# Ledger of designs, part 9: VHH binders against q99177

Target 1, 341 residues: q99177
Amino acid sequence: MKRGESQAPDAIFGQSRAFALSDSSVNPDVIEYLKSVRQEALRTNAISIKNHMNLQKRTRHKSSMYDDEDEGALKRHAISPSLIRLQRNVEIWVRWFNSVKATVLTNAYEFTGYEDETLDLLLLFLKNYLEDMPSKCTTVEKIISVLNQHSFPEKAEEKEENLQIDEEWAKNILVRLEKTKIDSVEDVKKVITEGDKHELVGYNQWFQYLINNEPQHTTFHEKITSKQLWVLIKYMSNTWIKEIHKKGRHYRRLQDWLFYILVHTPERVTAEYTSILRDLGKKCLELIQKKPVEAHENKITLPKEMAELNVEIPAAVENMTITELTVSVIAVNYGQKDLIE
Short names: E, the ipSAE of ESMFold2; O, the ipSAE of OpenDDE; V2, 0.75 times the mean of E and O plus 0.25 times the DockQ between their complexes.

## First folded at step 1 (VHH)

Design v11 (framework vhh_vobarilizumab_d1)
Fold by ESMFold2-Fast, scan of step 1:
Structure v11 (fold): chain B 341 residues (1-341), chain A 120 residues (1-120)
Amino acid sequence: as target 1 above (341 residues)
Amino acid sequence: EVQLVESGGGLVQPGGSLRLSCAASGFTFSIYAMAWYRQAPGKGRELVAGIGSGGSTSYADSVKGRFTISRDNAKNTLYLQMNSLRPEDTAVYYCARDRSYPMEYYFDLWGQGTLVTVSS
């Protein structure tokens, strides 16, 4: 297997749900092959990161030796202590985060009753129709037209294409349907259309919402759409990450929201969205290098909802800052490793 | 500390039965989807059966109706009941923790495997 810029292999929406569904229409050999390819890609990336970190350690050692031996050199290389710390810990920090992310999202879906076979069937129904949608029609319009026929299709086969945006919308609808008493097709239509009525608009409305409300997984299903998530990431990049890093007035609440944003950011993103993440990563690096925060002053804590899952915080992670975590996640999970080289 | 340990493999006659167990430790077993994989000599690794945190199950076509996956969250243990065994079922069987959702297609923790041999 060759190394790639992207750390994520090809993905198929909902394929992991084969475990919940008892769905024999999904080809187990294809699932095994894709999971094997993903595992191999992850191993290759881990080896690459380890080799890169070892090379950086050797380079830093040589740089230090050079400074000792050649005091008059004009072109000494100085690597900041904060960047060295980041480079040494990036793999461990991202592995911990990915473990926590998987745990908390699995728990969030179970809490909402996601493993109900009726919800799984609805998810497959939504996936099937979302992928076949004409460019001139909205997903909502397509679903409503099918529901007017008072029928749901049988479980659909997994497709190779990534439906990341459609997956976020489908999850949002499933959570709303789970919480709402449904006695008819009209109730389903109401749930699908109702969510659009309470959209927050602009920086001031979102800022006030974030500081006045604790983040919850349901917020990312019911209020924060895919489009709005990327707007919030831009706000983080432009203003809020600086406030968090310097421990400003609202830093604890904004830090919790940032953690939720990282958890709910999709695994596979477009080039446009990768650019948005890269901007946030660059801002984090700037803050880490210009205004280092003492590790003993920063003990990372999980937001209340996530902390209730009793996940471990290893010693190597406990003094990590959210700024360091954010750039680490962006670099490793979204193919932006050059930011920390 | 975080680990999966398989047991229950052995030699069995065609048409016989075996029950495999997988003991989980070091993590909150009840919230994870789990799976059984197998690898036969000269073949790639294949998914045999999966079970979600809520108990929903899925099976490979080759074992459907013969194998039953189950879990005991109080004991942090995963099981695979194997009935009507065939020579083609001969393989090393692995227990795996499924992080595929929302982390797409990722089994991040594997046991060391247990050998099942179905004679002639």
Scores: ipSAE 0.000, ipTM 0.122, lowest interface PAE 18.5, mean pLDDT 67

Design v2 (framework vhh_vobarilizumab_d1)
Fold by ESMFold2-Fast, scan of step 1:
Structure v2 (fold): chain B 341 residues (1-341), chain A 121 residues (1-121)
Amino acid sequence: as target 1 above (341 residues)
Amino acid sequence: EVQLVESGGGLVQPGGSLRLSCAASGFTVSSNYMAWYRQAPGKGRELVAGIYSGGSTSYADSVKGRFTISRDNAKNTLYLQMNSLRPEDTAVYYCAAEPYDFWSGYSFDYWGQGTLVTVSS
């Protein structure tokens, strides 16, 4: 009944996909690419991954004369050499990292918030842009109604004409506003103050930005909003940490970005943000256990800027990897010590 | 649980048309930003079209006037209508969802499995 649509060309997703993959004319590189994308999509959907793992465990139950029930039992208490290495070094690794974080942050430029007058001018520009749109959806009308509740200063319209902002700025802000629940003018102000630092949207744009630009501590005040920092941590967890760990094409640049992301992650975070960090920590543990740490191959290196701050990797932590550091920082600094027990 | 299931890909002649579908579960298509991306072998992922929670749309310059992004709220499904297809449109097409909770600041990046579109004579 649900699929009673007669002659529906797009209804059978599984059949269409299976047909494409079984086609002998399809390039093998495309098939491998589709498999990697499927793997990436499953990793991105943590809840779906959990359900798939649970189903797989349940469907693996099988009676066989070659199966030894005692030998086949899953051992939760087996301590891997990689986990022992983590447990032995976590305190020294995190103490070093915390000293580096303190050094970097004391030299970081503090972004001063927008002055009320400047915000009023930006709000007025945005209001006028939205009102001039030829077709308005419900969300745009809601935003306009919220902006109309704000008292604009006398002469704000005269000063707005002298403000050097373009239509592209308004388009970028609208993208964020449409993704955001707006109930008050304060919500719009927050989007504006963060939007000026954020021109990039979505996974592909951020990935291209990261591989083409060298990270600097000032970037986390000038370009990356607090909200985007958490989006980048999610991308690290779902995709980029794997590329770093396996020493993929862009591992050096992504490692440098991850190091700065860890440095600029706030000391106190919400329960929801702690959950995001925990997911990254779990992914790091999985990678460390699946692919053993090699002392020479995956050894941590520091961003170029660290040399100017006289930051060095001491002998005590010389063989540390970024994957090991990441889970260690998450476990100790964010109350997730059960990850390494 | 968020799941995106894509369909509608296939082999077509130049000048032909295809409609891609992205069925969403555990997620409301009408309330969130969604997009179609594509990637040809050996190249980076390219944004093709996006639709915002408010209903406004955006398109890559290479597809403007030929492709249309839309959604069916009753079926909780995102669509990409592709007309006047060219050999350079050959790629794997991905459905993406990026729900954002303003109050928590948490944004999720969910991807479909991809569907292959081949345009050749």
Scores: ipSAE 0.000, ipTM 0.134, lowest interface PAE 18.5, mean pLDDT 71

Design v3 (framework vhh_vobarilizumab_d1)
Fold by ESMFold2-Fast, scan of step 1:
Structure v3 (fold): chain B 341 residues (1-341), chain A 120 residues (1-120)
Amino acid sequence: as target 1 above (341 residues)
Amino acid sequence: EVQLVESGGGLVQPGGSLRLSCAASGFTFSDYAMAWYRQAPGKGRELVAGISSGGSTSYADSVKGRFTISRDNAKNTLYLQMNSLRPEDTAVYYCAKRLYSSSWPEFDYWGQGTLVTVSS
């Protein structure tokens, strides 16, 4: 029986129940438990079926070749077309990726200071906001006083009176400024540049955040801390890489997040973190071997922010998949070359 | 689709001049503040000049009196006139549309940049 074809969509949800167990919105610990139970059942059934087939048919080389292929798919020395393709391209793919990563780190983390123009516009916004208030906001008055003394040099003309500020952004900043002790312009700059660091908790909150928000380099400084990065890599390994590889509902957004995660993963990591990366690499290798992709289907799409970097894209990269890139990066950059040798 | 296409970069001797252009499409150009950024090798991105929808201008201290930002709303084009160029002005120059977000308030650039090299 073909999996998924016999499953009818739920009348109220319109979804096939066959996909519910692999749905990226489901908690990974529940999925892993269910998969464990399912794998045990399938193992028992597979043995029974295999014994029955051997007894009934004396099956030809195709069954032996399937068993050999299945065994080979899990071994680093297996020579499948997918593994050969990976071995031939890994050096070019990783060099390109390392060039992108170096360019990103230079651009994203070497930004110096805050634009005084932004402070001037924020000051103008706050003055207008105070004008609309019934003179009740002592905190806003204090912030205006701080900004007025330092953001606008006395000899500067009002050059930015006609510039637009994002009012929703400014209101959000005001809420954070009102909760923070502000004594200097540096305190204001810190509130602006630090962003909302409220920690998201658990799989469901992170999944919803990722699918509803485009990845940005600043997110990995302001929202995704080092500890949270490794949690997300575990979620990629356990659940999301499968959705990306099969091109599920959210695959484009999750693919973009995976690319950013790879870029922002440190070069030097502990043995524990290397193990986490190895698990992701092994999952990628399994997916590549189990379901090879056609060359014309393989085109990797860079996220918009990264596509604007002036980095040469080799021809070999044009046919690469994110799953292939992920295992290549893990193998080469994190000392796991045995995965693809 | 917002698109910004920079042009006009090149090699020039110290004391020379260049005029950069940025062709904008996919948004109502006249409604947005625009800016020029630059990035030299091994350095962070620096705001060079900004211009409001109304034509008010601002400049980095390092370029005041030498560079002039301007816009042509009829042509949806942003310009940077660079005079008295110095070796320190060597950088890739980017055209940007103003964008402030809750994550990082900065200009959002959508151009590929244009290289300016000042050397003898």
Scores: ipSAE 0.000, ipTM 0.119, lowest interface PAE 17.3, mean pLDDT 69

Design v4 (framework vhh_vobarilizumab_d1; at its last look DockQ between E and O 0.02; V2 from the best seeds 0.00; counts 0 for: pae E 17.1 > 2, grease 25.3 > 24.2, placed apart)
Fold by OpenDDE, look of step 2:
Structure v4 (fold): chain B 341 residues (1-341), chain A 118 residues (1-118)
Amino acid sequence: as target 1 above (341 residues)
Amino acid sequence: EVQLVESGGGLVQPGGSLRLSCAASGSIFSSYAMAWYRQAPGKGRELVAGITSGGDTSYADSVKGRFTISRDNAKNTLYLQMNSLRPEDTAVYYCATDQLWLPEYDYWGQGTLVTVSS
């Protein structure tokens, strides 16, 4: 793994890139998104410069009073019903969120690992992967033997298909297993549960991690660095928020992650980070406008840990979506009120 | 680079049927929503049908009950079964990745022409 060459700060954003755009592990869509953001930033700057230049020349021309009532029909852009809903509920939603945030940050439990059911599915996937290997070393054979001693729940195979675990995950786990003395299934479970101390790099790796792991408060302290948090926010803005909104295969898991990401987003952020949040807010708003809230079936649900902390969803929040919450939090907590005005 | 290749377009009589296919390159097909769009001559591009990675489907009102969108994740292929075709369905049909309602963000194929004429 070649030492991540310290990429020069991005000339536009003045900060180091979170990831190398040339990395094959980066989703092309993310690259395109970043390009678009850069282009937008350039346009905005260009417009700002042009507006400053054009203000100087307008002084001289004579006020010929032609009242051309350019009735530019202020097409009163009928405030979208979705925007009205946001405006009416934003204070209540954000208040609730802040309460939840405070509860999680003060009372969250230690990471207990994967649920037994999830862990069983991961073990099954791993077993199948290893069994299908064309060449098996002694270590792999031993691991298979150990896994064969495990009793898998009924219909685990059917459920495994739903987890869409990629082979790359299995490969990575195998590397770890090869470095560990494996005598029992419990040892395998431990290796799976013990997060790879290695920094996840790239879109695909993060995606796989998110879909296969339940978010917990401790994850954000133990595994997710400050820099990585912002990478995740960018990924949310790009693709994952759309999957949530469209109720993709992993929408519930991604929703849970988004909730925790919001909870663990710092209260004070730089202008650059604010811009990233703003982009996420805009994306959420666009989605909400394209598909009205009344058409949404993906009401907000509480992540498991939050539910265990006795966090409740009040009636006023019951019909709120995670996208609406995201916009609301960004608008109010991070001074981006223009998103909802 | 994600490549999309549409196929199955052609000339069909009113009331006829066609099945369009979209072959997607890449390993992440199964994780993304897919959609069919169409563009008639002189008109803007419009959403025809969408399918989430989970298999949930949506349709434009104009094609509801006549068209069926489906996907085969093993083949990285998106399908559009078009039944009871009408002259108004004449358009270039495009498949797109990841987006249902934000086409500006999607990858697009080259399109396949569907002509419904007597």
Scores: ipSAE 0.000, ipTM 0.237, lowest interface PAE 14.5, mean pLDDT 76
Fold by ESMFold2, look of step 2:
Structure v4 (fold): chain B 341 residues (1-341), chain A 118 residues (1-118)
Amino acid sequence: as target 1 above (341 residues)
Amino acid sequence: EVQLVESGGGLVQPGGSLRLSCAASGSIFSSYAMAWYRQAPGKGRELVAGITSGGDTSYADSVKGRFTISRDNAKNTLYLQMNSLRPEDTAVYYCATDQLWLPEYDYWGQGTLVTVSS
């Protein structure tokens, strides 16, 4: 039978699937187009990238000539080495995080709709796909007739001939077109522009989405609502932070998502939301103290989008883990400093 | 929709053994992390043991070394082998999906009673 797969999540970003970036047979012209869109975002405001470079000029070093007696006092009160490490580094780690956050929020790609040229290309691909279907119901024939009235520029026809666009995107668009009345090309454009708005419901759908998709800034702009962000923070606190700590099969991907969740968490939060963040911070601290992570293990790495923005990990933060960053950010940026005092 | 049905509960003497089963409906059983919870009279539900879809297990400290969680994806069945049972193990035992600490997001069974008594 044709149904060889089951339980695959429907959480695929529609625009990315239209150009099939992860497809091993993806046409180089599609890849170059998508890279140019992201490079435009990088060029728009280059000044914010310099913020993290200030940390690179500063080398962490010991106090020059005199001993520091407060280390002895901390050990006398049986404070764990992990907590002392947090107390010593929190200010530098949070300053670096804040510079990364500013870089991502200012410079990362944010989908604002298709440019007219790109939209014409998608319309042309859809038209060709529908015309090639073996049999056509009345609804498909109406959609084709509407698309035949649209004048396609010659440049779009040249690019479509040289592109490999994901046929699964066209199938999904057709399903949505069949659910609405289509009288003009503008109706088709509206369906394409609105994208895939499939709402993820429940833990398993979110888990499958996260393990199958890299975090990107545009996802937090387009698909993850404010309500859903707080659901993800609760999943982190209750389940995923343990997977990260024990280095489960998906721990690197979940770490990347936690990093982006922290970047996109609002600065102005209610007491209820502050309590949710505090619960996550408490869980992180519990894991750090109960099963300490050595400085050389589980070091934070940059998600792909941040690396493409030329974000760097300076020497002062090289050995930080995502769990340590999370507690530090919650303590400093959200007024929960008693967690690490 | 996932439906879960527990079985195998009953009366057993201290030091005895019992094996609980949880039959799951639907072909998606193999994609879920699963867990056993228990609830003694007048108490809240507490986690007993969990198993990921990949087979990694975890146990509450009170049952470590005595209980073994396992799954058979071909039969869509979750198991809990309980050895060296104690009176404090007396509870209603529930199977649930356990990819979440927030019970409102999980599927739950109806429960099976385990009584450990002379």
Scores: ipSAE 0.000, ipTM 0.124, lowest interface PAE 17.1, mean pLDDT 73
Fold by ESMFold2-Fast, scan of step 1:
Structure v4 (fold): chain B 341 residues (1-341), chain A 118 residues (1-118)
Amino acid sequence: as target 1 above (341 residues)
Amino acid sequence: EVQLVESGGGLVQPGGSLRLSCAASGSIFSSYAMAWYRQAPGKGRELVAGITSGGDTSYADSVKGRFTISRDNAKNTLYLQMNSLRPEDTAVYYCATDQLWLPEYDYWGQGTLVTVSS
């Protein structure tokens, strides 16, 4: 199919729109417009979002290429309270983290990124989109046949009309469905929930993906490959850790992603990768020394998936921040103890 | 560019069997969904069977249980196994790509004649 590859750049729009289905309120004016001129309205929204992402990508890309050298290096004139706090707690913090990492990486589990109700709404949207297509190939007819065998809840049609989704989501799902053997609605659900193995490219595509999707263990097998993990660590170092530390926009979601990134970073890494981790550790140290965090206000929080694994933050580490945990993990687990000594 | 060449057509008695082959020349056969169409004298062209790149198959109601579509990506070849043939199956059979987004650019073979007669 000549157009299969052209769907790749728009994968992020589909996933962002799918995430928006979790919202309970939608502007009635927008819904009425989408009903009347669905393709045109959704295309207009997609173009607007793309323009916004391009602007943000240019701004953030330039920012991520900037070294903090222009802000001056942190000079340690005496042992700071922040460093004393790190030295006192590093052993307990890293021991807890290593326990969590072992739990996440060794337990077999299955999580869905979508509740059954949301998934039913996505399936209904896909069915309606496919039925409205002017030409139907073998793939389309097969999927329609499978979806027609599924029992939809009574209110699904009403709730589907409230969804803020675009045609790019359906197109991206279709590209994946075309390459997959579909015998039942469960196969369609798996394609929707399993995730897209297509590589996201650049700061803006990754940023939008992270803020619009909840982190899950399976994402690090399906979407975030080894090389992409290191790209994300560089983005954390250059831009995102500062936003997390200052409680900027999206700090909670980015904190959850950083926690998973740390969990999925390999135990043994090359000298090149150690250097990347050291840069992140240095940035964390700089942030905690330059702008000390009040412990009671900036406590670490865990991704929702951690609760399902019965992972808890014990009293001994309840005052830890993600910035402190990050530099502690880098210092202890990756041989960079000079950062905190 | 994809070139499609059908073979295996011929004369067969009612109740007999034939296997049609479609040899594809071109580097991307395995990524295309494929289909078999037929056109009987005095009738329009109709879809007989389809197979996606992922292996899902579909059949026209008139041939379900009698015909089997399959593909061999290593050989770049599409097959149609036709069993329990009937006079109504007499037609020119065409191999074609079955594209999701741009069906107007589907590639077609030249066809192979199947005659079911005593």
Scores: ipSAE 0.012, ipTM 0.451, lowest interface PAE 8.3, mean pLDDT 73
ESMFold2 (binder alone), look of step 2: mean pLDDT 80; pTM 0.804

Design v5 (framework vhh_vobarilizumab_d1)
Fold by ESMFold2-Fast, scan of step 1:
Structure v5 (fold): chain B 341 residues (1-341), chain A 122 residues (1-122)
Amino acid sequence: as target 1 above (341 residues)
Amino acid sequence: EVQLVESGGGLVQPGGSLRLSCAASGRTFSSYAMAWYRQAPGKGRELVAGINSGGSTSYADSVKGRFTISRDNAKNTLYLQMNSLRPEDTAVYYCAAKYRDSWYTPRDFDYWGQGTLVTVSS
């Protein structure tokens, strides 16, 4: 047990972060896991082919000539290949995930508040964006009128060119401005500095939000509060994890959201929340056992924001699925190891 | 715009000390939040210490009590004083500047130095 400090830095980070050096490139265990992953991939592929052929036999022919099973043989081979694959890789998968989580959450720390110079640049960008719109409604014209009353610094145009603020930010701000009474530049500044406080309600609103928006770490501080995080985990358990596992419509976007949800789930949770995580873990295990993982082209990809942090994906984890990662994280990090052992 | 140039890295024995410097040029240095990040071989990049425009500091748990971040706005320079260095502190250390908060794409406001290698070995 290490003594931590309950100071502002710990509060800002939300969770303890420690830099742990590992010699993954020279670690014998990592090398063995890489070999294990390769052998398991070959084994899983062979088993999948065999099972496919057996299913074809079942449809063309009457049930197997051998209806009975030897009790000893059945007992020896009671463990599914998918569960064996999970047990062999759980340590390396969770270790990798914990490293990614530490890197992402550390980089998500907010160092600066809004500064007057930054606000002037954001206001100038917004003004130029709105003025360039091909069609302007009454609300947009009102906002432009308000912004025209503001005095911009003479060098702001040069700094704006170097700043590279994008159109999607301006579109999002405009949506919020349209919902707000705007009488002055201070009202516009307030919309820019305050997050979107409008709460999404219910399954349909959240589902539409997730499929239409890329996950970002800031969303988990501004839009997805603690209460909403657990609601989304329930939705994952009840519906979305199945869609991700079968690679249905929107699986890539939902997979990215699930990865962010796992990263932003607190390390210490109540018994009620542990139960919610356990339900998700059980659903993941069920899906893995029903549909074996296909080899060679099932590589996991990091969401864009996380990938830009130069986070490594070791060869040992490249064939891992998000479903396998999810149950592994729940089992190891939340005391639910009985799910996989 | 701001440009960052780091210095002070090198080889040091366990228990030793190093001071890293980051010289900033371009627009007003005092308007930026500044940070030190590090990346060890085979690891992701991580925040070591941060200091905002108002002077408030933040540290990773692994370096609290050993490292001190400071800034000199008159010299446009950021510092990292590293004491009681351990082999696990071995990494490339990067200076970073952030102009605004995390509500927008944070990367759009991030400026990075070239990195300076710190090796703690006997």
Scores: ipSAE 0.000, ipTM 0.160, lowest interface PAE 13.8, mean pLDDT 72

Design v6 (framework vhh_vobarilizumab_d1)
Fold by ESMFold2-Fast, scan of step 1:
Order: C-alpha cells, then sequence, then structure tokens
Structure v6 (fold): chain B 341 residues (1-341), chain A 122 residues (1-122)
C-alpha cells in the first residue's frame, strides 16, 4: 500500500512500490531466491551457479570437520571457550544492561506519539530558537507572531530541558515552515507532526543514514517507527553484526546504533518478532564461535547520550563485546535461553 | 528517473533463439540484483532467471540449460539469452529490479519494466 508521499515523482515511486515479502500475495519462489541472493551478497567472492552448488555442499561438509577425527563425534558437543565465557557472564551482563535500559528510559524523554504536552514543548523550543536569531526575514517574524498567539502551559520552560532536541531540529523545521503557508499555530503543529515525509527504504538508504547520524532519542521517534525498528534488526542480523564483529570500517557507529536498538526494543513482542530476534542471536553465536574477538579490542562503550547519564561500567562488564551482549539479551529477555545452553 | 526498458521480443520458430535486453537508468545498476519474470496469457507471473550484484545466477527448472541470464554493469543492461525455445515459453517477459547488495529479504522487487512479448510458433 502507499505510505506517505515524497515531493519528487521518482522518489514517490521508489518508496510506494516497496513491500514486505511476508505478504501472502508474494510467490514463495521469490522469497527463496531473495534469501539466496541476500546470503550470496554477504560473501567476498563472486560465484557462478556451479560454484554456488559446490559451496552449499562445502558448508554442509563443515559439520563433518568433527568426523575427520576418529573422536570427532564425541568432541562435536564440547563447549567452546567463547560459549563457556558467555554462559558464566550472561546473568551479570543482562542485569547490567537492564539497569542501563531502565536508567536511559527513565531519564530521557520518550515520545509515545506527539501528545499535546510534547507539542507545546516543541513549539516553545522553536519559538525561543527563532526569537534568538540575529537576522529575521518576514516569514520568520510571521511564525513568531503566530507562536505568540499560543497559550503555553505553566512550567513548559522547566520541561524543555528534558527534550532531546537541538538547533539542527529547529533548522530542519524552519526549512519546511518556509515552504508552507502558515496562518495559525495549527499550521505549525501540522508541519511538526507530519514529520520527515521521506521514509527511508532499503539497506543502502538506512546504512548511509546510520553512518552519518549519531543515535539520539529524537531521531528514534521521528525516523525509526515500530515497523522500521524490525527492519533494522533484520539488517543487523543479515549484514551489520558481521561488520561490527570483524571491526569493519564503520563498526563503532554501527555498534552505537545496535546498543540503541536493543534499548528501544519492546520487552514483550509477537512470535514473528521473537523469530527475528532469534535469528540475530543465532548470528551472534556463529560469529563468536568462528572468530572469537579479544575483549580488550572491542570493549563495550555507551552511545554519547547514554554515557552522559553517568552510568557505571563494572569490571565484569567492561571487557564484554557487543556481539556477546546482543545474544545474552536475546536469550534472557526474550525467552531464547536454548541458544546459549 | 528510475526506469527499466525491455526489448528483443518477437516471433520465433520452435528450436530458435532470442536475446532479450533490459536497459536500466536512474540508479546504480551494479549494486542491485536483477531478474526476468514471464507471464503467459491467463497465468500468474513466474520467476524465470535471477542474477545477483555479484553475478551469481538462478534459474527456474523449466529453463535450466536453455536460458542464460547475464549483466553488463558498464552499460547498465540486463540480458536473457534464450535458446532451444518451445511453444510453452510464449509469454510477456518482464525485467525487475531486486534487492540492493546487503538488502534484507523483506524488500521485494520494487521496479518492473513494461514487458516484451515472446511468441514461439510455427
Amino acid sequence: as target 1 above (341 residues)
Amino acid sequence: EVQLVESGGGLVQPGGSLRLSCAASGFTFSRYAMAWYRQAPGKGRELVAGISSGGTTSYADSVKGRFTISRDNAKNTLYLQMNSLRPEDTAVYYCARGPELYEAIDNAFDIWGQGTLVTVSS
């Protein structure tokens, strides 16, 4: 179905034509092909169809590496040092994470949608920003006049400090206001509540956005809807967790976004969403088993906004990797403990 | 403007050959998987052949060994070489843009061409 409208016909076409493969109208053969294409795209080598069949056999033969030894069958059930480390620390790591999540969500303002009180705070911030501008055009003066007609609640100025908004938010709103006919405060509210009309679609648009933008609560509420959160978790599972684990070019920024995603993932989710989380957890396990990362090289760090809340990182936690934390959180908080047993 | 334009369809005798082309514009062609679909009169669309951004190919069982999908990233063009054509290959053939490199599977084919008619008849 059509979601939002972009200003350019080409952008509108690209966005409105994208749809989920879980739609019952989509042929299963298309889904299986796209799964194979996605998996192949994560590889470093281009493969012909003949080589693809040989590699499929080879990945199945990897399980027979235990059979290459006379005692292979007995040793295939031995727990790796990485898994032992995970099992010993999972309770402490998840307890710490849950404490951080509670602190972050308690101390940072979360939008549950644009409620009247939230809109009043946003309008007040915008008004103050515009009034402080050293040079004002006739459009800016008109907007200030319109905002001065609005009745702001008592204590709105005291609550403004709790919003995770800045001058860049105000500048972006002003650009849209300058292109819109503003006659009343309701017109200003509409520009704010319409949000960014340009829904990001597909891996490359999201990857560029994440790499170029620092994770913040305002960004999460304006750009990352509930549906898009699960799309990002799928991208983590399919691609980005590998990049983080191997310390690829953008691993630090992607690690910050992954931590933010984990904090904002709801505590109770549907069976479909549990399956998505389980896939991410399985990928994390595969990565820590195949390429253990030394803890001192990928020490856990908090995104800037969360670090400013004076959250302690205990000694037991400071050498944890984000890959280890991710599977731990999924296993304990989302009922997937069999992944680490 | 994002566009896919198919060409090369026509009337051919059984056992003959045709080469279909799909000219892509308005996006970075080399980063996307591409596919050929077909639709015979009164039937649904079926995937005929696909090619990843890395060149890995996939074919429907009915065309394996007879059709070859290929791409020319320098020319932003997708090809389907059809050999040993049969009357049951008669259909409108569509070019489709698939997922971008590293794209999640929940993003389906989002750009489709207008199609080119292939008729196999004596």
Scores: ipSAE 0.000, ipTM 0.293, lowest interface PAE 15.5, mean pLDDT 71

